# VH-VL binders against Gonadal protein gdl (gdl), part 6

Target 1, 194 residues: Gonadal protein gdl (gdl), of Drosophila melanogaster (Fruit fly) (p22468)
Amino acid sequence: MADIPATSEGSANTSEAVVEYQQPTPEFLQRKIYFLVDQLRTYHSELPENLQTRISYDLLTELANCVLNDGIFVIVKALMELQHETERHLIKIRMQAENEYEIEVAEWRSKIKDPEELRHILGLMKIKHTKKLHESDTKIIEILDQKVNDQQSTLQKAGVPGFYVTENPKEIKIQMFLLDFILRLSRLKYEPGK

## First folded at step 20 (VH-VL)

Design q5 (from u1 with light chain R55L A56E)
Fold by ESMFold2, look of step 20:
Structure q5 (fold): chain C 194 residues (1-194), chain A 124 residues (1-124), chain B 108 residues (1-108)
Amino acid sequence: as target 1 above (194 residues)
Amino acid sequence: EVQLVESGGGLVQPGGSLRLSCAASGFTFSRGSYMSWIRQAPGKGLEWLARIDWDDDKYYSTSLKSRLTISRDNSKNTLYLQLNSLRAEDTAVYYCARGTVYWMEGYKYYFDSWGQGTLVTVSS
Amino acid sequence: DIQLTQSPSSLSASVGDRVTITCRASQSVSSSYLAWYQQKPGKAPKLLIYDASNLETGIPSRFSGSGSGTDFTLTISSLQPEDFATYYCQQYSKWPLTFGQGTKVEIK
C-alpha cells in the first residue's frame, strides 16, 4: 500500500492570501483620526494668531478625514514632484541667460581697447541684461501661477477640503498652509498606542 | 545670482529715525518669496525683526512692533525698514533676508539669501 | 516661544577634526523645521541645512544635520580652513521664529 501525497500546487489560495489587504477596524480609524486632528491642532497653534483665526477647527477635522487613507498623500507628493521639476527647468533657463551675459561681456572686454568706450558698452549690456532678467522673472511667475491654478483644480477634484481655484493672494496663502499641514502629516508614522 | 544690498545705515542720535533700504536683484518679489529684516548687535547673535509676505501681511517682533514698519516697492524691487525712537541697544548690523516659498512645499520661514548688512550706530 | 540653546558656546579645533554642535529646544520643534547657518567674521549668515537634515545646494557634503523633537546636531566630518565661523540654529515650526545664540568654531 503505497501513498501518493497530494499537493496543493494548483491552488491560488496562498498567493491570494499574500496580496489581500487587512482592513482596518472602525476603532483603528477613529483612533487614527484623533491622532491626525491632534497633530493638525499642534500645527495650527504654531501659527500667528491672525492665521489661526482664518483656519477653522472644522477645516482641520475635514483635513484629517480627507487624509485618513493614504491616497491623498500620493496625489500631493506627485504634484510636489511636478512642481519641483518645473522650478528646476525655469532655474536652468535663467542660469543660461546669466551665462550668455558673461560670455558677451568677456567678448567686449577682449575687443574694446578704449577704457571709456568699454565702460559705456558694459553699462548698456548691464541695463539690457537687467531688463531681460525682469522679463524672464515675469514669465516665470506667470508659468508658476498657471501651475498653481491647475493644482488647485486637481486638489479640489480629489476632494481635499479648502482647495478651489482662486487668484486671491490671501486665500492662496491659506491653501499653502493647508498643503504644509498635509505634507507634515505625510511624513509621520502612525504608531497605535503612542 | 540673487543679491540683496542694504543701505541707509549710519550714525543716529537716540530718539532719532532711519529708513533702511534693501535693493534686490536676481529675483522678483512674488508669491515665491518673502522678505525679512534681521539684526545683529556687535559680538552678539541674530535677532529677527520683521517679515513681509507676498500678500502684504506684515509680522513684527513683539518687543519692537511699535517702533518698526516694514514695506516694499515691487516696481523698484526694494524692501524697506523704518526705524523710529532709536536707542543705544538698536546699534547693530541690519540684514535683509529672503526666503523662498514653493506652492507645494507650503510655508517654511528659513532664509536662503542674505544681504551683507548695513550698520546702524545709535549714540549721542 | 521656543528657546534654542546651542552647545558648546565656543570651541577650538584643528583642520581635519570632526566637529559636533548641538541645538536644544525648550519645546519640541514640530516636523523638524530647523535650519543651520554659517556666519564668517564680517559676513552675512549662509544657509547650510534646512528641515534638520537637508543639505542646501552648493554646501559641501562634510556638513550634515540630524535630530528631531528637542535635540538637533550639526556635524562637520572633517573641518576645513574655511569652516572657522560661528554657527546658528533656527526653528521655524512655531511662531515667532527664533535663533540659537551661536557656536563659535575657532582655530586651535
Scores: ipSAE 0.766, ipTM 0.900, lowest interface PAE 0.7, mean pLDDT 86
Fold by OpenDDE, fold request of step 22:
Parts: structure tokens; C-alpha cells; sequence
Structure q5 (fold): chain C 194 residues (1-194), chain A 124 residues (1-124), chain B 108 residues (1-108)
């Protein structure tokens, strides 16, 4: 009866390195804010003069403070993705309408042998199709405008400076530049000491 | 599909004026667009001349600002360029170009659509 | 204004060759806001790449862009007969927008 020695399974203490998420120090945050403001000022200086006058340094400073939290970048990216999905969907709908017209035209060409009659039918179809496309385009614009308003409201509620619900093209243009700035900043890595 | 068709090119005399048109067709999903005129002298590179944004802001090349006028007729979906006090150096193919501005994508001034261009020859 | 200098100004290559064109900016192009265009003789420019590395829809995958700051590159991995053209870089980081002088790719 040979005593099989019990191999002591060494309990590998997996010291879970608690990656202490060291909360960024106030000094780190302050330096990051300065970096962000400096980047925004650079972007601002790259704009045409007429647009520079419409975006204040105070607004840039507020924006820098706002985006110090990575949560704003997440929100903006999510909204952008939703916008893209909406646009893709609308494009598909419009393409389908165009394809249906082309199919119908092809069918009439196959059925009608008299050239004069065919010309007349195709002329009427073109008029009808043009009207339908214009109506469709109008609806698409309305949907997109509503989407913009919804996103303006979302960004405003998130506390992003410069955002509010508006249909004014000049104001919307400024908001689009602010979005550009946010997106550009979201691609930067802040490295202390560089 | 977006189509741009330039017209109004031809032979012009020095000191005269040119008026170019760009007929735009097709639909793109965007909050807006910007339209530009860009020219290319024979055997040379591309030179930006003027831009009009969807909100009717207008921009001009600094060197040509006093001679250029960009305008648009929305009812005709047509872009225009007027260039006055023509010189031999203004001989070029003039292109109409479009950039699309999407909400949530920012403002990027590159051109996704171009016309075939129209040749303007200023006689010496 | 940001000046863009392309190199070389012209090159000769054979079908199947790897072609590399560089675009150097006089100052940093923020956010890599650089585009590349192809222009065939007697035709309008065609957008190839935007934001330095994004391939435009419908452009063949043999085209690629890279770079940041002041140095950007367009690469054609395997030159095709239809790729013999002039290529232009364009920055849109700083107003006004500017173009490179162009690089002509000719058949060897």
C-alpha cells in the first residue's frame, strides 16, 4: 500500500493588482484644462475672421471645462452614430423610390411598341416621379430638421455650452463648429509633460 | 447622384467680365452644403476663388476679392461667379465644386463633387 | 496661409508598382484635415481620401493615406492603368484652404 504523497497544490495567490484608479489630481485636471483651451484657441484661430468673432474665448473656456469629462465625448459620438443611421435609412428609402421608377420605365418600354405613345407615357411618368421625389425630399428635410432639434436639446440638457434649440442657420452653423471642436478634441490624447 | 454642370466659358477680351453658371442637380442628405469656384490655369495646379455657404456666407480669395462676386439662385439651384477686369492670367478651366456639411460631423472644407469645368480664355 | 509642397513633382512608374507621394505642410495641419484628389487629363478632380486616411466611397482599396502634423502620404499599393493621373493634396485645417502643386504619375 504505497502512500501516494499528496502534492500540495500551491495556492497561487493571484494578487489581483487592484489598479487603484488614481483619481486625477487637481493639478492634473488644471493642466488638462489649459491644454484643451489651448487646442480650442488654435482651432478658433484657424477659422475665417467672421466666424472667429462669433465664438468667444469665454465660450471656448466653458467648452474646455465641459469636455474635461469624457462623458461628453461619449454623448456626442453616440448622437453622431444615431444621425448616421437616420441618414442611411433615409437614403435607402429614396433610392428605393428611384429604383421603382426605373423598373416601371423599363416595363413600359417593353409593353408599348408605338414610339409616340411610349414617349407620351414616359413624359407623364417623369412628371409624376419628379413631383413624388420633391415631396419625398421635403419630408426627408423635415425629419432631419427634427433630428437636429432633438440633438440640440440633448446637448443642451447635457450642459454643453452654446447649444440650444434653434432653426436659425447662423446659430446652427456656430453649433456645427462647436461640434467639430468637440470631435477634434475627442481624438487627442493628453499626455502630461509633452 | 449630385451633378454639377458649369457654363458660360469661352473667349473673352482683356478688361472684360465673365459670368459663369453652375447648375446643380441631385439630392444629398445634409444640414447644408458649401459651394466653391476653383480654377486651373493650363498646366498649373488648383486655385480656390470663392465660396458660398448654405447660410449665404460668402468668402473670397484675398488676391481676387475686389474682382469676384459669388452668388446663388436657390429657385434655379444655380451657382454663379462673376469675375471683372479680366487679365490673360485669368485664362483657366473654372470648376464648380461642392462640399457637404452634415450635422454632427463638423465643418470640413473638402470637395466631394466637381463639375467638368468650363474653359475661359482671355485673349492677349 | 498653409503652403503644401508635394514630392515628387512627377514620377514614372509601371503597372503593378507601389507609388508613394508625399505632401509637406509649412505648418501643422490640425486634426489631419487633409484631402487627396486624383485628376485625369481633361477631367475634373476626384476625391480619393479625406481626413488624411479615410477612403472616399467607391475608391479602390489600393489607395491609402497616412500622416499627421506636417507630413502626409498617399500610397498606391499596385498601380493600375487608370491610375496614371495628377494627384493633389489639400488642407482644410486653416482658412484659407490650400492645395499642393500636384504630382504627375506617368507611365514608364
Amino acid sequence: as target 1 above (194 residues)
Amino acid sequence: EVQLVESGGGLVQPGGSLRLSCAASGFTFSRGSYMSWIRQAPGKGLEWLARIDWDDDKYYSTSLKSRLTISRDNSKNTLYLQLNSLRAEDTAVYYCARGTVYWMEGYKYYFDSWGQGTLVTVSS
Amino acid sequence: DIQLTQSPSSLSASVGDRVTITCRASQSVSSSYLAWYQQKPGKAPKLLIYDASNLETGIPSRFSGSGSGTDFTLTISSLQPEDFATYYCQQYSKWPLTFGQGTKVEIK
Scores: ipSAE 0.831, ipTM 0.941, lowest interface PAE 0.6, mean pLDDT 92
Fold by OpenDDE, look of step 20:
Structure q5 (fold): chain C 194 residues (1-194), chain A 124 residues (1-124), chain B 108 residues (1-108)
Amino acid sequence: as target 1 above (194 residues)
Amino acid sequence: EVQLVESGGGLVQPGGSLRLSCAASGFTFSRGSYMSWIRQAPGKGLEWLARIDWDDDKYYSTSLKSRLTISRDNSKNTLYLQLNSLRAEDTAVYYCARGTVYWMEGYKYYFDSWGQGTLVTVSS
Amino acid sequence: DIQLTQSPSSLSASVGDRVTITCRASQSVSSSYLAWYQQKPGKAPKLLIYDASNLETGIPSRFSGSGSGTDFTLTISSLQPEDFATYYCQQYSKWPLTFGQGTKVEIK
């Protein structure tokens, strides 16, 4: 009865180095805010004068504070990607409708030999196609408008200043510039000491 | 397919006025686009003249602002340019150009579609 | 106003050559808001590149853009017969919009 020595499995204490996410110091955050505000002021100054008057420095300061949280950049990028996908899809649908019409026209041209009959058929097809395209375009616009509203709401709920649900073209335009500013800031690397 | 067709070019006397038209098809002016006029003198580069946004905001080159008027007729899907007090230096091909505005991409002022252009010659 | 200076003003190249055109801005072009256009004789300009490096839909992959700040580059990796044209850069970071003077690419 040979006593098989119990091999002491050395418990490798994997000290998970808790990477203590050192919270940025107040001084670091303050410097970052100043940097962001300065960038936003630069972007603001690049706008036409009539648009500069529509975006206040207070709004820019609020925006700078908002984007201190990298989560806002993530949200905006995600919304942007979703928007792009939707737009691409809608464009494809429209292109398909146009292509189908062209194919149908070609088929009729191959089948009908009488020029008067062909002209009549093609005329009717064009009317029908025009109507169909108009209806399609209307639906596309509706879908896109709804998507804009949804995204406005999302950004508003996320606390992004200047965003609210609106159909006013002038207000939407301002929001588009704010989005541009956010996207531009998202591409910047803040380096302390430069 | 997006098409832009300029018209109204020709021979004009100094001191006169030109009125150009750009008929647009394949899209509507109502949302998501801005339209511009850009000219090119013979053998020269491109010069931006004026822009009209989908919200009807209008912008002009600083040097030509007093002589230029940009407008549109949405019912006809047509863009217009008026240029007054014509000079020999205004001799150019005038292009109508479109830029597309995407909601989540912000305002980017590049031109994805161009007309064939219309020649204006200012000569006595 | 941001002035854009292209270099060279003209160049001669052969089919298959690598062609590089530079566009220098008098001021920093923020966010790389720079576009490139191709213009053939008697034709309207055609968009090639936007945002300094994004290839426009339908443009051949032999075209590429790079750069930031004040210095931008258009590259044609292998020149094709249809690429003999004039190329223009355009900035849209600051109002007013401005174009470079153009670079003519001619057949050698």
Scores: ipSAE 0.747, ipTM 0.886, lowest interface PAE 0.7, mean pLDDT 92
Fold by ESMFold2, fold request of step 22:
Structure q5 (fold): chain C 194 residues (1-194), chain A 124 residues (1-124), chain B 108 residues (1-108)
Amino acid sequence: as target 1 above (194 residues)
Amino acid sequence: EVQLVESGGGLVQPGGSLRLSCAASGFTFSRGSYMSWIRQAPGKGLEWLARIDWDDDKYYSTSLKSRLTISRDNSKNTLYLQLNSLRAEDTAVYYCARGTVYWMEGYKYYFDSWGQGTLVTVSS
Amino acid sequence: DIQLTQSPSSLSASVGDRVTITCRASQSVSSSYLAWYQQKPGKAPKLLIYDASNLETGIPSRFSGSGSGTDFTLTISSLQPEDFATYYCQQYSKWPLTFGQGTKVEIK
């Protein structure tokens, strides 16, 4: 019937325009996943052979599917900002401790006239500061390790393939390459029709 | 401050061997860094030799891999490069270099810290 | 392997000049994973730029980087006497990492 154009034109244009503006077509999504898989295979091929073996092509396909909507990029960006905030805080605390040490050194240097006594006092202060700094650095590493643990859990709960809580350095390294791949994809502009 | 100090260079005859050391201070070998050896022959450019990641994975220049061994000793905070079967073309300044790895930044193999180098001279 | 070719191999410039050094890759450097180093005579290289355009902490703002794909540029906006050095590009997108051959900047 010729009624289809009038009915489709009137109701479809207004309703479909709103939906289509907010939801891409299946054909667009299929072209996008092809593009993402192609990029991921390029990144994968750039790795040393031992890392290529540990990151399967199936995992790359799962990653492409996972980031097909842009929600994962938003999550990863938010986690990155939180990580940077934590790192800045820890670095500031460590810098403050070093500055306090330098101030104390300057105070003793102004008080002590005998060079041998000054050398002895500064030597004792250096030993104490070195031990204090080592204890601080141990705590900083523990905080950063817990932060990594928390982010692994968050990414796993968000459904990002290849993420799970682990302390194994070799597994963490693979997860860092997966994060690198995700971040590299997040900076690309998908250009349909090229 | 991060400091890297190379040592173990010197004069050696062809066919000989040396073990280069890189003493690190201001950081410990941890998940936040990776280490490399890079050399520079007199008047020439930079040549990457080997890398060790914090997980102990090791990577070597393909042309030199049979003659190099990279290792580290975390208790001494020291990186090593064993050079074997030395030849005249191995005469160079050997640098150790560090890269920083941040969990959320991904792996990026550029070098933010370098030592001052140690000279290896191979001649009869 | 990605081969990096710098142009020019050497140049002479006056204090205050704008200096441009290029780095051309034999294949695309994906995600612009390219760094620039400065090496003064008798000293170790020093990182200037990472990810093609990001200025390393403590490097003067007269240094800048740009480019993508196969073509990258290091620019010194107003050359200073302390900027005489050899400059190297280095890619880290594809294993194995590689350096350019260097560009020597001489101040006249």
Scores: ipSAE 0.758, ipTM 0.896, lowest interface PAE 0.8, mean pLDDT 85

Design q5 (from u1 with light chain R55L A56E)
Fold by ESMFold2, fold request of step 22:
Structure q5 (fold): chain C 194 residues (1-194), chain A 124 residues (1-124), chain B 108 residues (1-108)
Amino acid sequence: as target 1 above (194 residues)
Amino acid sequence: EVQLVESGGGLVQPGGSLRLSCAASGFTFSRGSYMSWIRQAPGKGLEWLARIDWDDDKYYSTSLKSRLTISRDNSKNTLYLQLNSLRAEDTAVYYCARGTVYWMEGYKYYFDSWGQGTLVTVSS
Amino acid sequence: DIQLTQSPSSLSASVGDRVTITCRASQSVSSSYLAWYQQKPGKAPKLLIYDASNLETGIPSRFSGSGSGTDFTLTISSLQPEDFATYYCQQYSKWPLTFGQGTKVEIK
């Protein structure tokens, strides 16, 4: 291979934007890792003791390395936006079902003048609507559970430590704390030169 | 659409017991929520008592742990607080409160829904 | 435990006034995990602000929150008749969660 390291003696100390384009040094990256681990240890220490024992210090170090280049923050933010879109859609579907029911009730009230007949019809419609809402709620839960499953898989494939597909509520709770830690880190500004 | 309705308060003697109930509607306990009991003595501030998470983990105020039991019945969508060995200083309005847990946002223990409370009076 | 101290403990103000309430923590509230609640006499608390500065859905924009570390502020930009109440801060960064002692806002 003819890839020759810097025999040309490299020169890079102009007043222009040279520092902005520099490859981060190993020392810069090491200081950034220490900063991230320090933040994660603070978050970890704030948990109840039973949760502290379930999130190891090795896992915190792995997490710090995982987010070192900021790429994971972009992925997590995108997944969060997709989750919010899904939740808004499900709320709208439920609202539409309620609106359709109220319209139908109003139409029967305007058409049926006999109180006994109206009471019977509205009673049957209430039973039907209640069943429809129950079926809708069951589907909503299934959609949300599948979304969690998909996001666990996406994070696992992206190499985020601590993520894997599971339905165990206690394991999901740990993953949610790891997501909280990642999101809190994503809002920090790392500025090593004061 | 979320509604929380407490019941089971009333007048009790010192040393007595009560079970408070919180009927919930518009959500389920198993997903997307955690529940707490919070009390407020007359003219005083808010005091957190106990929490039950989606995974059924339970947490108690350190000073009151021996006298409280939090539980739930998912089939009735109802939260409970058992109060034992009641004292005059336990006189308060007892609130149930809900926080929503969103998978991508993690666990944040603030309360977006509150019931109107049930009064417990401990007096001879 | 993180102790929260609110200042002032009470205040009197007129409709239209700008009101500022301070919540000071005994140690840093990491990531600004602090909420504000409003409570009217005989009523349950109502969430106003979460994560120090995020306005809860349905809360009027005259309410705002700010702060980080140990110092947090709730501001009502133009006090309305329905805003006379007691206000509480609450932190949820460090277990166990804790409340401030409250600040009563009265009409003068």
Scores: ipSAE 0.763, ipTM 0.896, lowest interface PAE 0.7, mean pLDDT 85
Fold by OpenDDE, fold request of step 22:
Structure q5 (fold): chain C 194 residues (1-194), chain A 124 residues (1-124), chain B 108 residues (1-108)
Amino acid sequence: as target 1 above (194 residues)
Amino acid sequence: EVQLVESGGGLVQPGGSLRLSCAASGFTFSRGSYMSWIRQAPGKGLEWLARIDWDDDKYYSTSLKSRLTISRDNSKNTLYLQLNSLRAEDTAVYYCARGTVYWMEGYKYYFDSWGQGTLVTVSS
Amino acid sequence: DIQLTQSPSSLSASVGDRVTITCRASQSVSSSYLAWYQQKPGKAPKLLIYDASNLETGIPSRFSGSGSGTDFTLTISSLQPEDFATYYCQQYSKWPLTFGQGTKVEIK
């Protein structure tokens, strides 16, 4: 009766290295803010003078603080993608309307042999088509304007400085430059010590 | 399809004025675009002259600012350029060009559409 | 103002050749806000590349752009007969916008 020694299965304690999410130090955050402000000032200085006067350094500082968290970049990129999808969809709808007109024209050309009658029919079709396109374009503009307002509201609620719902072209222009700045910053890699 | 058609070029005497037009189709000036005039002297490079944005802001080349006026008529979807006190050095092909502005993409001042240009010759 | 210097000013190449054109800026072009245009004789310029590397819709894939900071490059991987033209770079990072002097690509 040979006593087979029980091989002690060594419990490999997989010490799950709790990657302690080291909260960024206050010093790190301060340096990052300075970096972001410096970049924004650079972008600001590259604008025409009339636009520089419309974007204050205080606004740039607030923007730097706002984008300190990468969450704002994620929101802006998501909104941008949604905007692109909407625009692509609207373009497609318009193209379909144009294509339908061309198909209809081709059908009439095949059916009508009398040149005078054909000319008359095509003339009427062109008028109808022009009207339809104008109506379509108007609807497209309305949809896009509403989308802008929705996105303004989203950004405002997210606490992005300089964003509020407005239809004023001059104010919208400033918001577009702020969006440009945010997008430009989102592409930068902050490296501590450079 | 976007189309730009320049007109108003021709022979002009020194000291005279030119008025160029650019008829645009396939888009509306008042939304999502900026328009520019760019010229090219014979055998030379491209020179930007003036820009008008969708919100009616106007910009001019520093060297030509005193002689240039850019304007538009939205009802006619037409862009205009006036250049005064013409000199021989103003002999060039003048192009109108468009850039598209997207709300979520910001302002990028490159030109996606160009007209065929109109020749202006300044000679006695 | 940002000055853009293209190199070379002219080059001769054959169909099928790889062509490289450089555009050097006098100062850094932030966010790679640089465009490339093609201009054929007696024609208007045509946009090829925007944001240094984005190919414009309808432009053949043989065209590519690269670069950042002060140095940018346009590459034609295999030159076609229709590619004999003058090429221009343009920056739109800093006001005013500026063009390079152009690079003429001629048939050898």
Scores: ipSAE 0.830, ipTM 0.940, lowest interface PAE 0.6, mean pLDDT 92

